# Ledger of designs, part 18: VHH binders against Large ribosomal subunit protein uL22 (rpl22)

Target 1, 185 residues: Large ribosomal subunit protein uL22 (rpl22), of Caldivirga maquilingensis (a8mbl4)
Amino acid sequence: MRYWSIRDEDVIDLVKRRYNVTISADQIAKARGFEFRISWKKAIETARAIRFLTIKQAEDYMEKVKDLKAPIPIKEFTRKQAHHNVPWDGWPVAKWPVKVADSFLQVLRNLESNASYRGLNIDNTVIVHASASRGMRIRNYMPRALGRATPWFQDTVNIELVAVELPAELVPKKFSWARVLKAIK
Below, E stands for the ipSAE of ESMFold2; O stands for the ipSAE of OpenDDE; V2 stands for 0.75 times the mean of E and O plus 0.25 times the DockQ between their complexes.

## First folded at step 11 (VHH; framework vhh_gefurulimab)

Design u5 (from t3 with I58F; at its last look DockQ between E and O 0.01; V2 from the best seeds 0.00; counts 0 for: pae E 13.1 > 2, placed apart)
Fold by OpenDDE, look of step 11:
Structure u5 (fold): chain B 185 residues (1-185), chain A 121 residues (1-121)
Amino acid sequence: as target 1 above (185 residues)
Amino acid sequence: EVQLVESGGGLVKPGGSLRLSCAASGFTFSDYAAAWFRQAPGKEREFVSLISWEGDTFYADSVKGRFTISRDNAKNSLYLQMNSLRAEDTAVYYCAADEYDWLFGEGFDYWGQGTLVTVSS
């Protein structure tokens, strides 16, 4: 059995620190997905990007990424990455990890379902925790000339999302890149 | 029917000023991020400026300090005040709207037909 990376009491404390609001455990929804065959590095960056968005905003965001309309800002893993021409100062490297976005979208849908099941107002439910951890490594072999083969490893990723219902006044009304950029800092 | 209609383009001398307008119909502009793009002959379309739902403004480095983007929700309109115009500012200027602050892929959801700005002595 797998364990959560964050406890409910830690979530409550996190919300208290960030929003100065006291919530209860029944205001928390969680979802996980396992062993996605995606880039772990891109998954971490995507997890950072969707924090503090509503579930719906995050879903829309991931759909836009899948459609190559919106990028994921890359903070940490910028080595050998090309920069894009953007109008923002301090703009990080941008990527379009479609497969990662698809995986997150699946988990987000589950999160939405769980939130609904728990009786939370989905419109007021905000992602406060998002994590991506390494899963199992799949070992493959790449055929080479002369009957040779080279090992090729494919990493899998586990995604964990936690959202909380907040008072309406604390919920972002619309998606904003400013919020995304702040979240990755 | 959704429509964006640009106006205000024309011929202006270097150092001059011009104000572009974009009137939206069929949707509420205030619910969308709004942006200006431009395309010079033989060049790719480039970002000029954007205003978010919350009024945050962003500018391309080439126009920063010279151009000002604004919106009038009551008139459902977007504006671009262009000051200190340069020859390199010559282009067709397009108004655009999207659900997101900025896009790097297929483009904004809605586009105008464009208005020509020519900066020449």
Scores: ipSAE 0.241, ipTM 0.597, lowest interface PAE 2.0, mean pLDDT 88
Fold by ESMFold2, look of step 11:
Order: structure tokens, then C-alpha cells, then sequence
Structure u5 (fold): chain B 185 residues (1-185), chain A 121 residues (1-121)
């Protein structure tokens, strides 16, 4: 884990700034996944959408995205193709990035396991850092779909999640679209 | 903001030709994979052609040898030259662009409004 993008001290400072509480490193859980073959841009949007949810809320959210029952709002792009019926007001652009949601679920489940191993109360453990960075570049082809095998290089994606146990009064009790939209802005 | 605008659709007889254009604004087309898709009435949208950011071209089997995709970086535009048109080519044609998602199953992030091509005997 020597290549974490955020140090425990930085997490403690972030929590103090955002929540006005002091935590110790024992209250931090981290998980990372490497080399996912997913869209980096969609992964960034997904990471923003799960910030400040509990681990459990984020897992449930990603399961619903996989089942096409909840969208991820898109801040950085417009699709121009369609405005979707969305569960929020005033932001009609959304996507259902199923493969991205699967990848985030894998990391979220590891995060939950790591938090449980540290003795944290999972119901009070909130994601405070979520990042998606470019990973190794890979060759890709689709000879059946494109007529012949010609290589096309694409970057993979690395996902990093950090969660902390907070006092119960600071923990969101249930999922809300207002929280998701606030985190994206 | 990002926009893709198609043009050049119309009515043409079988065996004829058309050239479709797609003008991009708000981003540099050559930094993206750019593609044409089409959708006939009552059918699913299907892949037609793609040009990579390095300039490699790809075609659906049904159009190979008849259609040519190209890009003009100076005009930030994508083109589809369609020759030897058939009734089966009748569809709304869409221009699309995406950085690296076309093979990951999530599709393209940017789409145009479409331009209608009708091939009628």
C-alpha cells in the first residue's frame, strides 16, 4: 500500500475540516483495486457520486446502478442524445455504467472487509476519499465487430477508497439524491 | 460546451452516393475515437464505422468496401462517404465520440442529433 494517494494524516485533517471531529488512524479503513478495464471518465463520475455515503449506502447504490434502477449523474459532459427521467430535479444527463459499478463494488466489498477487520462499526463508516486514476495502457481489439484484428490502446483504471468511522450523529442515516448531487458539485 | 452536429442526409436512389458530415465544438475531435452509428425504424442502433485517435479505421461488415470514414482535424469534423447505397442503408445516422469506452461496453459519451438517410427505389 506504499502508493496510496492520501496519507492517514491527510484523512484526519480532512475529517477535522469537514466534520469538526478528531479521529485517529485506527478509525480509517482503505481499499484499492487495480487495472480495471473501464472508462476513466465514468469512473471519476462514479467516485464523486459515492463520496460521503456510508460503505453500505454506496454498495446498495452500485447494486442499483447494475440493475439499471439508479443512475449516476454526469457533471463533466452532456450526452446531447437524450434527457432521461431522473430521480432528481434540474440535471437531466445521466448514465448507467454497469461495468464501472461492478468494479466499484469489488473495491467497496474489500473496504467493508478491511473496516470490519479493524473493528469499525460498518453502519457508521463513511467514505471520505474516492479516486479513479489511469492505470497501465493495454492493447485491445474486437476482430468480430470491426472486421479484422487491429490493436487499439486503452488505459485501465485504478480505484482507491478510504472510509472512516464517525460519531453516529454525523452519519447519513439513509441515501439521498441531494447528498449525491452535492458531492458531485 | 460539447456539441456534435450531423448534416448531409437526404433521399437517394439505390446505387447512389451521399457524404455525411459531423462538426464538433467544445473539444478536439482528433483526441477521441469518433464513430458513426445508424438506427433504422423499429430496429436497434448498430455500429457503422469508427476512426481511432491515431487514424486507424474500422467498418461493420455490411458496409465494408462501400463506406469510407475520414476526419479533418483543421475543421474539427468527421465524415462518412457512402457509396453504392442500398435500401438496407436507410436509417438515421449518428455521429459519436468517446475517449476509450467503445470496447468496455458502456458506449460513447458524446452523440449528435442524427441525420436521416433514405434509400428508395
Amino acid sequence: as target 1 above (185 residues)
Amino acid sequence: EVQLVESGGGLVKPGGSLRLSCAASGFTFSDYAAAWFRQAPGKEREFVSLISWEGDTFYADSVKGRFTISRDNAKNSLYLQMNSLRAEDTAVYYCAADEYDWLFGEGFDYWGQGTLVTVSS
Scores: ipSAE 0.000, ipTM 0.202, lowest interface PAE 13.1, mean pLDDT 78
ESMFold2 (binder alone), look of step 11: mean pLDDT 82; pTM 0.832

## First folded at step 13 (VHH; framework vhh_gefurulimab)

Design v1 (from u2 with E99T E106S; at its last look DockQ between E and O 0.01; V2 from the best seeds 0.00; counts 0 for: pae E 17.9 > 2, placed apart)
Fold by OpenDDE, look of step 13:
Structure v1 (fold): chain B 185 residues (1-185), chain A 121 residues (1-121)
Amino acid sequence: as target 1 above (185 residues)
Amino acid sequence: EVQLVESGGGLVKPGGSLRLSCAASGFTFSDYAAAWFRQAPGKEREFVSLISWEGDTIYADSVKGRFTISRDNAKNSLYLQMNSLRAEDTAVYYCAADTFDWLFGSGFDYWGQGTLVTVSS
């Protein structure tokens, strides 16, 4: 059995701390996707980037990433990464992880569906938890000379998203890089 | 017709100050994020500063602490206060607007024609 990385009570506490609003479990929507063949590091960064966006804003963001119109800011995994010409107030590294964005988009759509099913106002539903964890390792082998084979394993990624319906006045009206960067600092 | 018109450019000495203006017409500026870009001779256009519809600001590292972006919604205008100017700040400065606050030039819907800023002793 696979467990959620966050409990409903923890979500409620998180919302209380950040927004000073008390919500109930009925205002929470969840979605998960499993075993995506994507970069775990990029998935973590993407999860951070979409946190505190509305579901629709996040979907739009992921679509833009897929279209190479918008990047994902890289916070932690900057080792040996080239600086990009994206001067984000001291944030020099960004990526365009198309496959990761596609995977997140799938989970976001599921999240939207679940939120709708639960009767939440989608326009006021904000992602408050986003995580990417390592999934099952896929074992592959690379053919080598003389009939030899070298292991070439690929890790998969599990994506978990939790969103909550918030009062309209607390919901960001539009996507903002400034807001995103502020949130991940 | 949507238009952005920059003004305020000119010649200034190193260490001097200059204030650029961008007047928007044909759309409500308050609904858009706005940004300044610049292009120096022989160089690519680069990001300078951005202000969101909510007033959040972003600056390029090269201008942080020296430049200040602001907007006047009543005047449908964008401003860039440039202090402590350097020779490397010499460029044509462009204003841009979009509903999405892009951090690179290719995404902005609307662009001005630019105003030249020359910093020279």
Scores: ipSAE 0.228, ipTM 0.588, lowest interface PAE 2.5, mean pLDDT 88
Fold by ESMFold2, look of step 13:
Structure v1 (fold): chain B 185 residues (1-185), chain A 121 residues (1-121)
Amino acid sequence: as target 1 above (185 residues)
Amino acid sequence: EVQLVESGGGLVKPGGSLRLSCAASGFTFSDYAAAWFRQAPGKEREFVSLISWEGDTIYADSVKGRFTISRDNAKNSLYLQMNSLRAEDTAVYYCAADTFDWLFGSGFDYWGQGTLVTVSS
């Protein structure tokens, strides 16, 4: 996906597949952020970790990552066929990507504001789409003593989040590591 | 705990070569921008070279063409190959890492303790 918005029809289809519930476009809230100067690999892992949390759970989770109180799991490496008839499964590695978490918090706060503006019940509003796509490479300059600057390049990342209000019985009531690990699949 | 440990410094004659190493623990270099800085006695810390997580390199004008920065992902290590060394290259050399955004935000978050390079006849 490019850094454009997912269509409402695609969100409605996703919710139908996952929750077997038909929603209308009025139950959808979206937010995007552009040109974050963060690691794309870590942003992908962070997006996976917050899928299917409520907006509030995701905000609390990202605050804890910033405070070094909660890790983000890293996706397993590519599964390779074993030469000896036994498949090998990798184990996830966890990281504390503070700058990435801060970027996601900015978009999450906008998402909460947009959901509130639409009159959605925030406690029942669940993230159903979270993506991180590569943006433009930016030439920039490093500040230095004596006023001289050193040029360097950095990739950027675009973040898109979409949340929907669901019936209360389908909303996760508590943050769960089991849910986070399941969602990164 | 995140740690950066430099090694490979020493005494070398002008025109000689040294290779500095920086071993990282507690994080993966390939996900971050990493850099070398140096500080001569009585002077301010000075930028030397940087490598981005994608592998793009930047050099200070004073070392361009003589120094080469590189990274070995398998060993989680950063290197600085220093050729054609001059007396003005004498300094304590530090490796540094930006945990995520190598040009924006807080700058370099982690620093090593330094390794001394002395260029003298």
Scores: ipSAE 0.000, ipTM 0.114, lowest interface PAE 17.9, mean pLDDT 75
ESMFold2 (binder alone), look of step 13: mean pLDDT 80; pTM 0.814

Design v2 (from u2 with E99T E106R; at its last look DockQ between E and O 0.27; V2 from the best seeds 0.00; counts 0 for: pae E 14.0 > 2)
Fold by ESMFold2, look of step 13:
Structure v2 (fold): chain B 185 residues (1-185), chain A 121 residues (1-121)
Amino acid sequence: as target 1 above (185 residues)
Amino acid sequence: EVQLVESGGGLVKPGGSLRLSCAASGFTFSDYAAAWFRQAPGKEREFVSLISWEGDTIYADSVKGRFTISRDNAKNSLYLQMNSLRAEDTAVYYCAADTFDWLFGRGFDYWGQGTLVTVSS
């Protein structure tokens, strides 16, 4: 009943609302990834952090997260110490969800390939839809020390990314921590 | 060639106001994030405020509602309006600039030499 991806009509409406420009379906590129074994909450926050970046900015950001060089701000109440290299003091909590970043990179690479196949200018192609939804829960059994199995469920996450080519004047010039933090607060 | 020069510091009584400025040469503030930091005597340097190239702002909790960061692109200058000053605001104030794409984890690329703000009776 539910769509795996946002419809082209909905993307065109979203772009009109946010940027006040009309695009056609041939300016849209999409990519999906299914059944990633990652934290859903962290995936949602990662999707928020890359929304409205160019594909290239998002790829660079996720690569830096994997290398422990850039954090993702996460809504979490914790005693953990703030990262010294971030522009904020304490909250939101800085995290380096390396496995989540790697999953998003896989989908981002596919998104870039799809955009290039359509002849889009990658430098001006901006992510306008980024979502992380719960996928199938995989029923597994965990062995016990005495040979008895205990049932448990393994969560999965589906990632959906949609990008559009925009006029150069509407494309973000640089990644901005202030935009990420303002959207979270 | 790249240079940041702060000015506008001085002595102010509690409850008073000051406006700091930071003039940039050798690069353009409007292309990067710009920030204010401060360092009180005997303490670590701490974040005060940041403005992005799009004009979005962030403030440390200790100054929120009292300080306002702004930028004048025509003068290539960054400002910090400091109101309702307290003794705890006494520090050397530094302006800084950074590129988020290139220098994650290394801190800010460019720093001024600082301007002293003293809040005392």
Scores: ipSAE 0.000, ipTM 0.178, lowest interface PAE 14.0, mean pLDDT 77
Fold by OpenDDE, look of step 13:
Structure v2 (fold): chain B 185 residues (1-185), chain A 121 residues (1-121)
Amino acid sequence: as target 1 above (185 residues)
Amino acid sequence: EVQLVESGGGLVKPGGSLRLSCAASGFTFSDYAAAWFRQAPGKEREFVSLISWEGDTIYADSVKGRFTISRDNAKNSLYLQMNSLRAEDTAVYYCAADTFDWLFGRGFDYWGQGTLVTVSS
């Protein structure tokens, strides 16, 4: 049995610290996806980017990433990455991880469904936890000359999303890059 | 018809100040994020500043601390206060608006025709 990376009580505490609102476990919705064949590093950055967005905002964001209209700001994994000629308030690196965005979109849709099932107002449901962990390693081999083979392993990624229903006044009305950058700074 | 019209451009000396204006028509500016871009001769268009519908602001590193973006919803207008101007600030400045606050020159719903700012001794 796979356990969640965060407990409900930790979610409640997180919400209390950030929003100064006390929520119950009934206001929490969760979703997970397993063994996505995507970049772990990009998945982590994407998880950071969608934190504190509404589910719908996050879905819209991921759709835009898939369409190469919106990038994911890169915070940690900037090594050997090309810098953009557009400095975004201290964010020189961004990526368009289409496959990652697609995977997150799947999990977000599941999250939305679960939130709806639990009776939460989707418009007021905000992602407060997003994580990407390494899954199983797929062992592949590349054929070489003379009957040799070189290991070509592929890592998979597990995505975990937790959202909470918040009072309407605390919910961001629209997507904002300023908010995203502030959240991951 | 939706339009964005920039104004306020001109010639200014290094170290000087200039205030750009952008007047929107045909749509409610308060429903949109607004941004300034600029394009220098022979260079690509680059992001300058953005202000969200909630008043959050973003600046390019090259203009941070020198430029200030603001909006007047009542006048359906966007402004860019440019202080401590440098020669490298010489460019055509464009106003843009979108329901999604893009940080690059892609995907904006509406664009102005631009106003020229020349910083020279």
Scores: ipSAE 0.102, ipTM 0.517, lowest interface PAE 3.3, mean pLDDT 87
ESMFold2 (binder alone), look of step 13: mean pLDDT 81; pTM 0.817

Design v3 (from u2 with E106Y; at its last look DockQ between E and O 0.48; V2 from the best seeds 0.00; counts 0 for: pae E 11.8 > 2, grease 27.5 > 24.2, SAP .748 > .668)
Fold by ESMFold2, look of step 13:
Structure v3 (fold): chain B 185 residues (1-185), chain A 121 residues (1-121)
Amino acid sequence: as target 1 above (185 residues)
Amino acid sequence: EVQLVESGGGLVKPGGSLRLSCAASGFTFSDYAAAWFRQAPGKEREFVSLISWEGDTIYADSVKGRFTISRDNAKNSLYLQMNSLRAEDTAVYYCAADEFDWLFGYGFDYWGQGTLVTVSS
């Protein structure tokens, strides 16, 4: 395996630590996406925002981000009390990383398909690992910008998502914006 | 029929404390996000605090550290403990509930009639 992947043993240990439940490897579903041309920092923030949601909750959230109906909370807003209302209002800086959300949706859809193929109950399948790592550098094939320096190589981002079927009593029942905001602070 | 009824408002001196209550009927708070909003004279309604159905809390910056939201699902009631009150906290306080905690505008579907809080010397 050429890309970082969390081992099944590590997932089982993580689930035991967080949820105090023992799962088997056949309750695990994984999906990866490679070489997304997106902001790595925004991808990290997005990965944090979808951890511990169900696959369906994360898909709905990412669709709302793409539709400009929900933001991804960025850590910088939590450092400036005088500059925001809860939730974030009125800043001129765009807080809807639409391209990143689209990338995560692609991987989430694959994750859902993989989980369904394994016979997991999707309503009870929770994302327990979400990572955004720097991918392979690619040759610069972007058109050169007049009057600006263009990098010779472009960085890419790889996304890995791992979800597990949990007992229903441990599954978040509904999407909660408040839970997302707390998880990333 | 869904109803939210606020109580506990009144006159209090700066630095004082007050506890607001909101009783719900016709639905169960445990299925909903619940929030407090306020409207000062001549101003638009603004967010104060929210508690999700999972129990996570959010506060507006202007009240953080002074106000505490809580919920008692057995009593089907929402509370707001307000400490260190200031003149700028004078407003009508509204209880609200919604299946989702909307991020923009007043997306909450259920609202109370409000309870007046006056902070004055």
Scores: ipSAE 0.000, ipTM 0.267, lowest interface PAE 11.8, mean pLDDT 77
Fold by OpenDDE, look of step 13:
Structure v3 (fold): chain B 185 residues (1-185), chain A 121 residues (1-121)
Amino acid sequence: as target 1 above (185 residues)
Amino acid sequence: EVQLVESGGGLVKPGGSLRLSCAASGFTFSDYAAAWFRQAPGKEREFVSLISWEGDTIYADSVKGRFTISRDNAKNSLYLQMNSLRAEDTAVYYCAADEFDWLFGYGFDYWGQGTLVTVSS
């Protein structure tokens, strides 16, 4: 059995610190997905980008990424990355990780379902924790000349999302790049 | 009819200041993210600054610390305070509005006609 990377009490504390609101465990919804064959680095950046969005906003965001209409800001893993003409304050690098977005979208849908099952108001449910961890390494082999083969390893990624129902006045009404950038800054 | 009308442009010396205004009409400005763009002669239009409906702001690196974007929802107006102006700031400045600030330079719902800012000694 795989354990969550964050405890409910930690979530409650996080919400208290950020929003100055006390929530209960009953207001928390969780979802996770395992062994996605995606870039870990891009997954981390994507996780950062969707934090503090509503589930629906995050879903919409991921769909736009898949459609190449919205990028993911890259904060940490900027080494050897081409600069894009993106007008973000201090963010010269952005990516369109379609596969990553698709994986997150799957987990987000599960999160939405769980939130609904728990009786939470989906419109007021905000992602407060998003993480991407390395999963199992898939061993592949690339055929070479003369009957040789070279190892080609593919990393997988586990995605964990935690959302909480917040008072309506604390929930962002619309997606905002400014908000996203502020959150990851 | 939906309109955005820029004003405040003019000639200013390097190091000087200028305040641009954009008046919106025909739509509920408070429901929209608003942005400034600029286009210098012979160059492509570029992003300058954005302010969300919640008041969060984004700036291009080239203007960060020098420009300040603000809005007055009661007046349906957008402003750009430009300080420490440089020659490279010379451009036609455009006001834009979009219901969603998803766009980083493309597809804004509404655009103004622009106001010219010239920074020259």
Scores: ipSAE 0.170, ipTM 0.549, lowest interface PAE 2.7, mean pLDDT 87
ESMFold2 (binder alone), look of step 13: mean pLDDT 81; pTM 0.827

Design v4 (from u2 with L103F; at its last look DockQ between E and O 0.02; V2 from the best seeds 0.00; counts 0 for: pae E 16.6 > 2, placed apart)
Fold by OpenDDE, look of step 13:
Structure v4 (fold): chain B 185 residues (1-185), chain A 121 residues (1-121)
Amino acid sequence: as target 1 above (185 residues)
Amino acid sequence: EVQLVESGGGLVKPGGSLRLSCAASGFTFSDYAAAWFRQAPGKEREFVSLISWEGDTIYADSVKGRFTISRDNAKNSLYLQMNSLRAEDTAVYYCAADEFDWFFGEGFDYWGQGTLVTVSS
């Protein structure tokens, strides 16, 4: 049995610190997905980008990434990355990780379903925790000349999302790049 | 009719300050993210700053720490306080508004005609 990376009490504390609101465990929804064959580094950056968005905003964001209409800002893993002409303060690097976005979209949909099942108002449910961890390594083989093959490893990624129902006045009404960048800064 | 009208441009010396204004009409400015762009002679239009409907701000690296974007919802107006101006800040400054703050990859919904800022000794 795999444990969650964050406890409910930690979520409650996080919400208290950020929003100055006390929530209960009943206001928390969780979802996770396992063993996605995607870039771990890009997954981490994507997780950061969707934090503090509503579930619906995050879903819309991921769909736009898949359609190459919106990028993911890259904060940490900028080494050897091409700079893009993006009007972001301190974020010269952006990526369009389509596969990563697709994986997150799957988990987000599960999160939405769980939130609904728990009786939460989806429109007021905000992602407060998003993490991407390394999963199992898959052994693959690369064909070589003369009928030879060399082993290579493919990393997988586990995605964990936690959302909470907040008072309507604390919920962002629309997606905002400024908000996203502020959140990851 | 929807309009954005910039004002406040002019000639200023290096190191000086200037405050630009943008007056919106025909729509509720508070429902939109607002931004400043600029275009220098012979150069492409570039992003300067953005303020969301929630008051969050973004700045281009070239103006960070020197420029401040703000809005007055009651006056349906956007402002850009420009301090420590440099010669390279010389440009036509444009006001823009976008409903969803999806400024990457897509154009803003509304644009002003621009106001000229000249920084010269």
Scores: ipSAE 0.214, ipTM 0.582, lowest interface PAE 2.5, mean pLDDT 88
Fold by ESMFold2, look of step 13:
Structure v4 (fold): chain B 185 residues (1-185), chain A 121 residues (1-121)
Amino acid sequence: as target 1 above (185 residues)
Amino acid sequence: EVQLVESGGGLVKPGGSLRLSCAASGFTFSDYAAAWFRQAPGKEREFVSLISWEGDTIYADSVKGRFTISRDNAKNSLYLQMNSLRAEDTAVYYCAADEFDWFFGEGFDYWGQGTLVTVSS
């Protein structure tokens, strides 16, 4: 699962292992976004936070992150991090990566459209794969007062999301911080 | 084909030490959380230890201070160093891998076949 594309067979196997159900390829929806100008490490944390939510729950969550009303738990950058008052127990380090959330929301909306096109019940469509990989570096230049340009690099991130329609009894019906924390832990 | 193969099990005396190994093929261990579970005769499979893909470690209370989990990314292998072994540590030990960095009683994606550890005098 290091590489860009995942196959329908791999998704079916994943769903069987995690949920003990067999699905067919027509229950799968995928979406990708390329070369987002966002932090890769924050994108990794965000991808973890939305795994195993429904598409709708993930969209709502990302909208709340953009509005600074819901944090994303941060594991990678805990050294010397300020502890925050958070809406969950046992994980005091969090961030509000607004730019990253906006990028994920774009891909989530495409995922919803793709799922709708395939005739899936969106309320029962759960994200089973979320990845953030490094894209190309973009070289830019910063103007200066004396006419000299200073080079700087902007890393980019590629986002891949895969969702599947599951039997209703296996679908999380409510957003839960425990579920989000499970996805990052 | 994804495969996990445990080794290093055997018979040891109480108070002794043993090192379990788990070799992975078909995927890269460092991209996954990796864990050890154990199952004693007549009991449910229980969590022993986990190492996240970022390297954070978690231990069951019953093994803290006695067991150490580690991973060698160059060898694509997972290890469990077991010290101060007790009779209650007797079990089949399984390695497992999952996208989650934490265990909430959910299943893991990949499992080995297990290696028997017997602690007796």
Scores: ipSAE 0.000, ipTM 0.104, lowest interface PAE 16.6, mean pLDDT 76
ESMFold2 (binder alone), look of step 13: mean pLDDT 81; pTM 0.826

